# VHH binders against a8e7c5r167to518, part 7

Target 1, 352 residues: a8e7c5r167to518
Amino acid sequence: YKIFMDSDSFYYSLTYDLTNTVQRQGELGKSDQPLWKRVDDRFFWNKHMIKDLVDLQAPQVDFWVIPIIQGFVQVEELVVNYNESSDEERSSPETPLQEPTCVDDIHPRFTVALISRRSRHRAGMRYKRRGVDTDGHVANYVETEQLIHVHSHTLSFVQTRGSVPVFWSQAGYRYNPRPRIEKGERETMPYFASHFEKEVETYKKLVIINLVDQNGREKIIGDAYLKQVLLYNNPNLTYVSFDFHEHCRGMKFENVQTLTDAIYDIITDMRWAWVDQAGVICQQEGIFRVNCMDCLDRTNVVQAAIARVIMEQQLKKLGVMPPEQPLPLKCYRIYQVMWANNGDTISRQYAG

## First folded at step 24 (VHH)

Design n6
Fold by ESMFold2, fold request of step 26:
Structure n6 (fold): chain B 352 residues (1-352), chain A 124 residues (1-124)
Amino acid sequence: as target 1 above (352 residues)
Amino acid sequence: QVQLVESGGGLVQPGGSLRLSCAASGFTFSYKSSYALGWFRQAPGQGLEAVAYISSSGSTIYYEDSVKGRFTISRDNSKNTLYLQMNSLRAEDTAVYYCATVRTYPSGYIFRYWGQGTLVTVSS
């Protein structure tokens, strides 16, 4: 896949529809249609800028309309090598390697890619940066796809993040202002339902992972979310609470393992999208929707942890990783950097 | 279609009793499930709090301190029903009561299925 970066925020490809996951591309089937005719509208950022060209519906003009996403793309090739380093030989995360690893035909290699695509709804500085709006769209909605490619196999795991879908704000001139609920529970219900109706239509099942603290200043938002989830009462939703600040002292990814262990069966049952030369092998059954207050740092850490569990399962299924061993240390360090870059990019786009 | 339906709420005087029921349809209560069954409540203007839950085998039962000795949780897997017997009711027990399937762990909890709630009002 040939991907071009026009800036640190916008990405396009001449041959690949960056708006769609591997799974959605498989659902659409084979086609010679122009890329823009098959896009996911949520992530088609240049839709309105080239509407007149699209409305002409001329075949040659159609091929010049290239879908553009706002988000993040990073691609790395990794090598599965357990004999490479010791604790004293570890480098700091900030220190780049001076030389590439030698070419090694006996160690398995795989490609890992992250594609984050930000919803064009709620774009721009004029929109509220928290909660849901009257159209059922939420602030900071990002779909993140982690791809694994080895030989002819393409594997994909997708997660979403988005603001708590109630009407709330966290603004003021005071240091560290308290969040406030802007509309009552009853008034909020139809907009909460509108948001999740669209999500269930798209992803079928959702596992909500709410990272909002259960005590303190965040409690009012966490309680409001849980109440709306209970009132909506859709059997396609699962609600997971995780007290991030209580258990992730010092920002250690390993402490998030308490969460991934507790939901390991849910992660495993969700599976992933898998395609090869013969076609679609299997599909992802649902999606995780992860949030904290702003859907930035805590959300990114948890999504990285869930995606790592899936990646290890994928690599073991393909025979690229031995059973019952963790990801090699060098692979894990590069993985952490990829997800850190994802989080930093999403944070910059959120801040403006 | 999966549903949990609470019933048995109403108005009662302090010191009185109520029995809540929670009937499940679309799935069956199993003693082998990874989810416990529980009752949760929310008073006006308050967050959700646990009242009681009972493990899938029935061997582990939890009660919140404020209801111990007054409330009894039970399950009848053959009738696909969860119960909460509430005795010696107090004004502070006034809330909407929800039944749910729940898994707890040290850093949080998981709700899989829940009901729409039944209102209990304890007032003179």
Scores: ipSAE 0.764, ipTM 0.900, lowest interface PAE 0.6, mean pLDDT 82
Fold by OpenDDE, last read:
Structure n6 (fold): chain B 352 residues (1-352), chain A 124 residues (1-124)
Amino acid sequence: as target 1 above (352 residues)
Amino acid sequence: QVQLVESGGGLVQPGGSLRLSCAASGFTFSYKSSYALGWFRQAPGQGLEAVAYISSSGSTIYYEDSVKGRFTISRDNSKNTLYLQMNSLRAEDTAVYYCATVRTYPSGYIFRYWGQGTLVTVSS
């Protein structure tokens, strides 16, 4: 699959639909339709730009129109090797540069891809766009798909992020201004419902992970979110609260494990998409919707943590990893870099 | 589908009593559940707070400090119903009360199922 990067933010492929997940692609089946007709409309970033071309209804349009996503794409090849000493030990001047042991064909290899696709709806910068609109779209909505490819097997795990789906704002560039609720509870209800009805329709079940502070300035937004969740009262929703700032202060991101441990059964039950040459092996049965205030750094850390749990489960199931071992350190480092890059890119796109 | 339905709310005078009920359908109270059953409340302009919850086994019961000695949580497995007996009600107890399945962990909580809520108003 040739993925092209026009910039740090825009991606397209001539042969692969970057707007759809592996699971959605499977559901759509084999089609002779051009790529732009099979897209997930939410992530077809250049839709507006090509409108005039599409309106021509010329057969050539099918060849000229390539769906572009705004977001992030990174692909890495990883080798499962537990014998690789931490790079820190190699920096001692006295250890002769052991020639990179030719990664003997003996170690399992897999490809990992991270694809984030930003919604074209309610696009804008973080200080200008917050919350939900009257169409049920939320600010900074991003679908992130982690892909693993081993031989003929393709595995996918999808998560979403998005602003708290109430009417709220945070004005000002310089000061961390206090967030404000813009509409009352009753006024917000139909739009909140609209948002989640669409989400449930798309993903079947949603696990909300709300990282908004339970205390301080952010509390008002968290409370409003929870209240709307309660009022909406949909059995396909699960609500998870995690006080990220309280537990991860001082860059103690390892404490996110408390969350992943608490929701481990939920993660396991959600499963993932798995396809091979014979067809669909399993499907992802729901989705994690993760949010903080801006759905950037905190959200990215939590999504990465959840995705790591899934990756390890996937690789173990594939027999690429032994059942009782964590991800090799080198793999983990690369993984962390990928997600960090994802986070940074998404942040730049939203922050302007 | 799993459904929780609260009832028993209403207007009461200070010092009065109410008994809330939560009827569960679509699932049975099981001792093997990782979720506790509990009551939560939200007063006007305030956030959601835990009032009381009981573990799936019934071995652990939690009460908020403000309701200790006044409120009693109980369940009837045969009826698949959760109760909250509220005595010596105060104006501060005015809130919408929700029944929910909840899992607590050190850094937060998980709501799996909840009801529509029932309004309790304590006023002279």
Scores: ipSAE 0.912, ipTM 0.965, lowest interface PAE 0.3, mean pLDDT 92
Fold by ESMFold2, fold request of step 26:
Structure n6 (fold): chain B 352 residues (1-352), chain A 124 residues (1-124)
Amino acid sequence: as target 1 above (352 residues)
Amino acid sequence: QVQLVESGGGLVQPGGSLRLSCAASGFTFSYKSSYALGWFRQAPGQGLEAVAYISSSGSTIYYEDSVKGRFTISRDNSKNTLYLQMNSLRAEDTAVYYCATVRTYPSGYIFRYWGQGTLVTVSS
């Protein structure tokens, strides 16, 4: 299938429904229906633009209507080659080769892709950029899917990000505006519940990873989130706190390993979606929901780290990586760039 | 399916005692679990604070400073129940008390299951 970009924000495919994960595609089953009839409505950005066309109820029009997402798509082919030095990955002038000495077909190859889908709810600049609304929708809600393709196998791992689902703001006249709770704990409960009821219906189990600092200016938001999680008291939720500021100074990936080590069993038990020629081999058992205050930089770093743990497990299961070895350095650098591009794109879309 | 249910709260005078229980259903307490069991409380107008927790093996016990020497946490895995014996109660102990399964690590913590809470009121 081909993926087209009309800008660095909007994406579509003529043959593939970008609004749905591999897992949701499998749950829908085979169908002759046009793509737009099977979309995930949360991510169907051109729904209102094509409303008049679909309201005509002309069957042949259905196949001209292509779902569009706002988000991010990047696809890379990677080569598992431990013989490369890190110096090849630094900037230097390319030199022409008079003759290739070999074809690198003997090294295992895999395709990695990132697809981020931004919810169309709360899309306008007039909506609050923080928290939940009275419909149970949260600001900056993005579903990110990491895909691995090797031979006939397609593997998928999905995460979500979204604002802390309480009523709060972070705007003011001062240098560093302090966050402010806008509604009381009791008043917030039904809207928090409305949000998570939809999430549990969709994903079944959620592991919340709250990156909001446990001390300082952010504490009031982190405490509010934890309290609402406890009051909601749904056994399908797990709540994880990680104090990013105290442990991951300078956005270093190795400091995030403290978190991934602590939840390694939870990551492993979640598994991933896996399909091949025989059909669905397994499915992802739940989802990580990651947030910081704005669900941008810290969130992106943590999601990349979790997805890396999964990717290495996937590649080792598929036999494209030896056991007990990390990714080759070149693969890791490209992986970091892919996730950095994802974070930058989500950040631009969030800012307007 | 999984539930933790607190009981044993109520009204008590300063200096009195209460014994809180937390009964689990849908899963069993195991001394080999990666999760500890703990009591947490919220006083009116305050955030949630830890009171005490006990490791799965029972070998590690933590108490918050304000309750040390007055409260005793214990677990009975055969009855699938966590306890908090609260002695020499004071007005500042007034709160809703929650039990939870918890795992701690250097940069944070994990809550897997928790209860609805039981109210403890300490007043004359």
Scores: ipSAE 0.722, ipTM 0.874, lowest interface PAE 0.7, mean pLDDT 81

Design n6
Fold by OpenDDE, look of step 24:
Structure n6 (fold): chain B 352 residues (1-352), chain A 124 residues (1-124)
Amino acid sequence: as target 1 above (352 residues)
Amino acid sequence: QVQLVESGGGLVQPGGSLRLSCAASGFTFSYKSSYALGWFRQAPGQGLEAVAYISSSGSTIYYEDSVKGRFTISRDNSKNTLYLQMNSLRAEDTAVYYCATVRTYPSGYIFRYWGQGTLVTVSS
């Protein structure tokens, strides 16, 4: 499939539905319906722009309407090679551009794609948009899909991020304004439930990873979130707390491994989507919903860490990676760049 | 389907006693799990706090400092029921008490299953 970038924020494809995951596409099956009628409405950014066209009820419109997502798309081809010394030594200006050593056909290759889809609901700047609304939509909701393609195999792993689904705000121009709860617990209950009912309907099971500080100014939001989870009491929800600031201070992002290790069984049980020419091999049985306060940097780091665990499992299952080895350094570096770019792009979009 | 059902809450005077029960269904206490089973409480306007929990093996028991010497957690495997004996109750013990399966790790915790909660009110 060919993906086109209109800008740093808007993506479309003439041949691929960027609004639906591999798993959802499989469930929808083959359809003669135009693409814009099959999209996930949450991520159809230009829906409002095509309203007038759709109202014409002209068959020709079906060919002209291309769904656009707001978010991030990056595709990379990776080679599994454990013998390649870190390119950092090669970037010394004095080292003649060694002709890209013909990636010997001997090393396994795979394509990785990262697709983030921003919800069109409650779009706006972070200082104006927090929490849940009366429709059950949350601020800065993003679905992120990591895709691996090897030969005829396509594997997918999907995560979401979104604001804590209570009524809260951070008022003021201060660098770190104190969060405030805007509505009481009982008032919030039906809207919280509405949000998660839709999520459960879409993703079956949810594992909440709440990265909100367990102490300090953010604690009130974390407490409110947990209370609503308890009150909602849905067996399809799991609640995970991780104090990111406490454990990852000083940019010690490696400490996120503490979280991924703690939830390793949950990750494994969740599985991923896997399709080949013969059909569906397996399905993702749930989803991680990751949040912090603004669902930006901390959230992106944790999502990247979880996705890396999944990627390694997938590649090993495919026989692309040997057992008990991490990703090759070159692959890991590219992977990190992709997720960093994802995080930066989403941040810019949310900041306005 | 796993279910936890709390009972035994109510109104009690300071210095009084209550016994909470949590009936578990859908899993057995004898099952070796990475999850502990315990009691948590949330007082009005406060966050959730751990009161007491017991490891799946029963080898490790935790008590919050404020309840040590007053509360006793126990389980009956034959009945698949968790108990919290609360003695010498104080006004500050007023809260909704939840039975939950919990996994703790250095950086946080995991809640997997919990009940509807039972209200304990300690008032003169």
Scores: ipSAE 0.891, ipTM 0.958, lowest interface PAE 0.4, mean pLDDT 91
Fold by OpenDDE, fold request of step 26:
Parts: C-alpha cells; structure tokens; sequence
Structure n6 (fold): chain B 352 residues (1-352), chain A 124 residues (1-124)
C-alpha cells in the first residue's frame, strides 16, 4: 500500500483504507464499493468537506472523494540482527531516522507501521475539550494500530486512548489548574453507558488502563471514572489502575514494566489480528483503552510498552525472533522513535 | 456469564452488626486464579477503598486497618458465596459495599468482576 502525507497531521491512500484496521477490513470483506463508502466514520476527517459533493448525488463522487485521516503514520523496515550495536541518538524523537543499513539477506526482515487515527468528534484543544458529551463521544479519542508485515503475513494490534468519559473540565493554559466535575454521578450515567456500549460493540471487550493519579489534584477524576465503571457493571470491561506518576516520576519509564508484567496474561489472552494469503488466522479479542488526564505523554508511554510486548510475541510466533531473545537493540531504538513521534504528533494536534 | 450479587446491606445503629453476602455465578471459588475475592466500599463523597480480600487459595487475607478486629471475611466454596461479617459498626462504615474479583500488584490493582453493591447505613 502507498500512503501519502499532506502535512504532519493528515494522511491518505488511494489504495488502502486508513480509517479501518486490518481486522475491520477483513470483516468488511472484498467490495467493489469506493473507499469513502467503507470508512470508519469516526476517523473520516474530511467528511464535512465532501458533504456538498455527496449531496450532488453524482456517480463521479466515488472517484473524487479520498478519505483522509488526521493522526500519525510511520512505516519502517527493520532487520533482526543481534550483532549490531544500539544507537543512543535514535532514542531522541527529534533525531531523523537514518536509512537502513545494508544487511545480509540471511537476516530476517520485517516492516512495522504505526497508524494513529483521531476521531473527528469533539475535536479541539485539550483545555477546551475534556470528558464526554451527550453523544457519548470523548475528547482526544485516538485509535492506534501497530502493523507487522512479514512476507505474506500481516499482523495488527489496536489500542485506543480517550478522555475520562465523565463531564469534567480543566481551564487554563499557563498553569496546571485543578480539574472540576461538571455534572453529577446520576446525570453522567447514561452518557457513560452510551460511550462504552459503542466501544464494546466495536471491540468486544475493553481493558481500561487508568493512569490518572491516585492522589492529589487528579484524584477526583479518577474516582469519578471508577465509580461510573462500577455503576455500569459490564462484564466485558476490566479496570486497571496504574500509578504512573508515583512509579515513573523522573522519566523512569522502564517502571511501566510493572504494569505490563501485571497484565501479561490479559495481553496474551487478547491476542491480535493475523491475516495471510489463506485468510484470517486469528483475531484480536479486545482492546486496551488507555487514559491519563490529557491522554498524551503518559498514555503514549504505556501504549508503547504494551505494543512492544505484543510485537515481540508476534515476531516470535512468526519465527522472525528467537524465543529467548528480546528485540534487537537497533530495532528497539527505531521502535522507540516511532512511538515518540506518534506521541509528539498527537500532542501537537490536541494541545495546539 | 460471570455475575456477582451482593446482599445483606441495610440500616443499622452504631455498635450493631451486619452480615453481607456475595453470591457468585459463572465461575467457581475453588479454581486457582490470580484474582482475590474481596469487599470494597465507597462512602459518600469518597473514593473506593479495599475493606477485605482473600486470595484464591485462601492462604492470604487482607483487612483494612480501620476494620481490623471488627470485620471478618470468609467464603463458602460449596455455595460459591463470599461473606463479610461486620461487627461494632460505626458511622464511618456507611458506604456502598461491592464484592469484586481483584488482583493487586505493586503499582495498582485490577478489577475483573464486581456486583451492583449493597448499601450499608450506620446511623442513630
């Protein structure tokens, strides 16, 4: 597939549906319908721009409309070589990726792609848009798909992020204001339910990873979230708390391993989407929905950590990685840059 | 599907006693799991707090400091029911009590299943 970038934030393809995951594409099946008629509506950014064209009811619209996503796309080809040293400079998101070095054909190769899709609903700046609305849409909702391609095999792992789905606000630009709950518990219940009913319908099962501080100013939002989860009481929901601030303070992001270890069985049971020439091999049975307050840096770190666990499992299943080895250091560094770029891009889009 | 149903809540005077029950269906207490069975409570305007929980093996029991010596958690595997005997109840014990399957780890906790809760009100 060929992906085009119009800017740092907008992506489209003439041949690939960027609005749908590999799994959803499989479920939709082969179709002669144009791309714009098969899109996931949540991520069809330019839908509002084509409204006038659609209203014309002209057959030519099918040729004129290309779905555009707002978000992030990066594709890298990686070589599994354990003899290569790591490049510390590649850990910086500001460091441009160098061209891949020529490696012997005997080393396994794979392509990794990261696709983040921002919801077109409730788009806006982070201090202006928080929480859920009356339609069940949450602020800064992003679906992130990690793709692995090896030979004829395509593997996918999908995660989501989104604001805590209660009515809350945080006003201010130059300081860290205290969050405020805007509506009562009972008033919030139907809208909370609306949000998660749609999520469960789409993803089957949800594992909520709430990174909101368990103490301090953020606690009120975390408490409100947990209360709504309890009240909703859906067996397809799992709730995970992780005190990110307490354990990862001082840029100790390696401590996120405590979380991934704790939920390792959940990660494994969730599986991933896997398609080859013969068809669907397996499906992802649920998703992680990760949040902090703004669903930016902390969320990105945790999503990257979970995705790395899955990636290693996938590559081992494919025979690309040996069972007892971690990801090669060079691969790991490139991988970290990809996720960092993802995080930075999403942050710019949401924070303004 | 898995379901937890709490019962036994109500109005009681300070110093009184209540026994809460949690009937579980869809899974058995006797299976080896990484999840503990426990009681949690949320008082008005407060966050959720752990009251007591018992490991899947039954070898480890936890009590919150404020309820130690007053509350007793137990389970009957034959009935697939969890209990919380609450004695010497205080006004500060007023809360909605939830039965849940929980996994604790150094940086947080995991709730897998829980009930609708039962209200306990301690008042004169």
Amino acid sequence: as target 1 above (352 residues)
Amino acid sequence: QVQLVESGGGLVQPGGSLRLSCAASGFTFSYKSSYALGWFRQAPGQGLEAVAYISSSGSTIYYEDSVKGRFTISRDNSKNTLYLQMNSLRAEDTAVYYCATVRTYPSGYIFRYWGQGTLVTVSS
Scores: ipSAE 0.914, ipTM 0.965, lowest interface PAE 0.3, mean pLDDT 92
Fold by ESMFold2, look of step 24:
Order: sequence, then C-alpha cells, then structure tokens
Structure n6 (fold): chain B 352 residues (1-352), chain A 124 residues (1-124)
Amino acid sequence: as target 1 above (352 residues)
Amino acid sequence: QVQLVESGGGLVQPGGSLRLSCAASGFTFSYKSSYALGWFRQAPGQGLEAVAYISSSGSTIYYEDSVKGRFTISRDNSKNTLYLQMNSLRAEDTAVYYCATVRTYPSGYIFRYWGQGTLVTVSS
C-alpha cells in the first residue's frame, strides 16, 4: 500500500482506507465503492473542505476525493535475532575455534506498522484542550492501531486515548496550575454518557485505564472520572486505576509491568483482529481506553506496554518468536522508537 | 444481564443498626474468582472510600479503620448475596453505599461490576 504525507502529520493513500482498522475493513466487506464512501467519519479530516464535491454524487468526483487522516504512520520491518554476532565465542575441548557466519535470511521477519488517527470532531467547533464537550466528544481523542504482517497474515490491535470526559480545565497564572471541575456531577452525566454510548456502540466493551495520580493535584479529576463511571454503571465497562507517577518516576519504566501483569488476563481475553488468505480468523473483543491528564506521554508509555504484550502473543502464536522469551533487544529498541515517534507526533498535534 | 443491586439502606438513629444486602444476577459469586466482593461508600461532597471487602474464598477480610468492630462483611454464595451488618452507627457513616467486584494490586485497583448504591442516613 502507498501512503503519502502532504504536510507534517496528514496522511492519505490512493488504495487503502487509512480511516478504518483492519477489523472495521473486514466488517465492511469487499466493495468497488470509492474509498471516501467507506470511511470512518471520525477520522475523515478533509470532509468539510470537500463537502460540496462529495454531495454531487458523481462518479468522476468519487475518484478525485481522497480521504485524509491527521495522525501518525510508521512502518518497520523487524528481524527476530537473539544473537548479534555470527561468531560463537565458546569452544569445545576437542574442536578448534570456529567463527560461523549468520545471515538475516535465516531469521524470521515481520512487518510492524503503527497508525494513529486523530478525531476530526474538534476541528469544527470551539476547541477546548481538556475534557468533554456538549456533543460528547473529548479532547485529544486518538485511535492507535498496531499492525503485524508476516507471510499471508495480517494482525491488528487497536487502542484509544482521550481526555477524561467531564468538564474541567487546568489554567491559571501559577507555574503548575491546579485542575478544576467546571460543571457539577449531575450536569455532567448526560455528556459523559453520550461519550461512552458512542464508544460502546463502536467497540462493544471498554477497559478504562486511568493513569491520573490518585493523590495530589490530579486527584480531583480522577475522583470525578470514577464517580461518573460508577453512576453510568454500564456492564460493558471495566475500570482500572494505575498510579503511574508513584511507580514509574524517573527511569523506572519496568514498573509499568506491574500494570500489565495485573491485567494480563484482561489483555489476553481482548485478543486481536487476524485475517489471512482464508478470511477473518478472529476479532478484537473490545478496546483499552487509556488516559492521563493530557493523554500524552504517560498514556503513550502504557499503550506501548499493552501493545507489546499483544505483539509478543501474536508472534508466538504464529511461530515467529520462541515461547517464554521477550522480544529481541534490537526489535524492542526499534519498537520503542516507533512508539516514541507516535507520542511526539500526537504531542505536537495537541499543542498546535 | 449482569447486575448488582444494593438494598437495606434508610434512615436510622445514631447507635442503631442496618443490614445492607447486595444481590447479584447474571453471574454467580465464585470461590475461584480473581475478584473480591466489597462495600464502598461516598459521603456528600467526598470521594469514594472502601468500607470492607472479602476475598473470593472468604478467608481474607479488610475493614476500614473507622468501621472495625462495628461493621461485619459476609457473603452467601448459595444466595448469590453479599452483606454488610452495620452496628453502632454514627453520623459519619451517612453515605451512599455501593457493592462492587474489585481486584487490588500494589499500584492500583480494578472494578468490574458495581451497583447503583443505597443511601444510609444516620441522624438524630
């Protein structure tokens, strides 16, 4: 597939619908329709700029209208190699030293792609950098899809991020301004419910992962979120709290493993979308919705950690990785750079 | 359809007693579950606080310090019901009480199912 970037952070393809996950594409089925007629409206960024053209319903217009997303795309080919050197440093007592060569063609390879799609709904209205609006849309809403391709298999795992869907702000004259709640609990409930009704309709089941600090300045926002979740009382929601700053401050990123270990059964039950030449093999059973205060660096780190667990399960299921081993170090370093680039790009788009 | 329903709340005088019940439907309380059963409460204008929870086996029980010796949590898996016996009630116990399934770990917690709450008012 050919993906083009016409500026910093806008992407399109002449042949592939970048607005839809592998799973949603499978649900839509095969069609000769133009790409723009099959898009996920949330991520169809040039809809408003070309509305008059799409309203004409003419075949010639259909071929000239190309859907554009705002977000991030990166594709990497990785090699599963646990040995950096072709030389064997050990020798047997009866055998001379030998320095065998190692070639990449022997080691399994797979393609990893990361596609983030930013919701367009904030572009058509007065922008607020925090919380929910009166249409049930949240600030900094991004759907991130991690794709694996190997042989004839295409695998996909999707997560979302988005601001805590209450009315709140964090602005003032101080160096580190305190967040504040702008509307009361009862007044907020219809808009909170509107947001999650749309989420449940789209993804069926949600696992909320709230990274907001449970103590200090962020507590007021975390408490407001939990209260709305409890009042909404939807059995399709699971609520997970993780005190990120207490456990991951400094360079202690290994402490994110306490979260992924604690929810490992939930991650495993979520599964992923899997298609091959025979068709759809399985589908993802819901979605993780991850947030911190701004849904940037903490959110990105946690999403990367969850997606890594899934990727290792996918690669082991396909026989690309040995059981009971983590990703090779070179693969992990490239993986970390991909997710870092994702986070940096989302951050630039959020800041304006 | 999974549901937890609290009952037994109401108005009571200080020093009085109430027994809260939480009936589950759509799933059964199991000794094999990774989720404990718990009672949580929220007083007006306050955050949510844990009151008590009991492990799936029934062998581990937690009480918040302010309720120890006054409240007793229990579960009856044959009736699919969780209970909170509340004795020696004080004005500070006034809150909406929620039943929930919960899993705890050092860095956080997980709520899977919860109820709509039942109001307990302790007033002279």
Scores: ipSAE 0.762, ipTM 0.893, lowest interface PAE 0.5, mean pLDDT 82

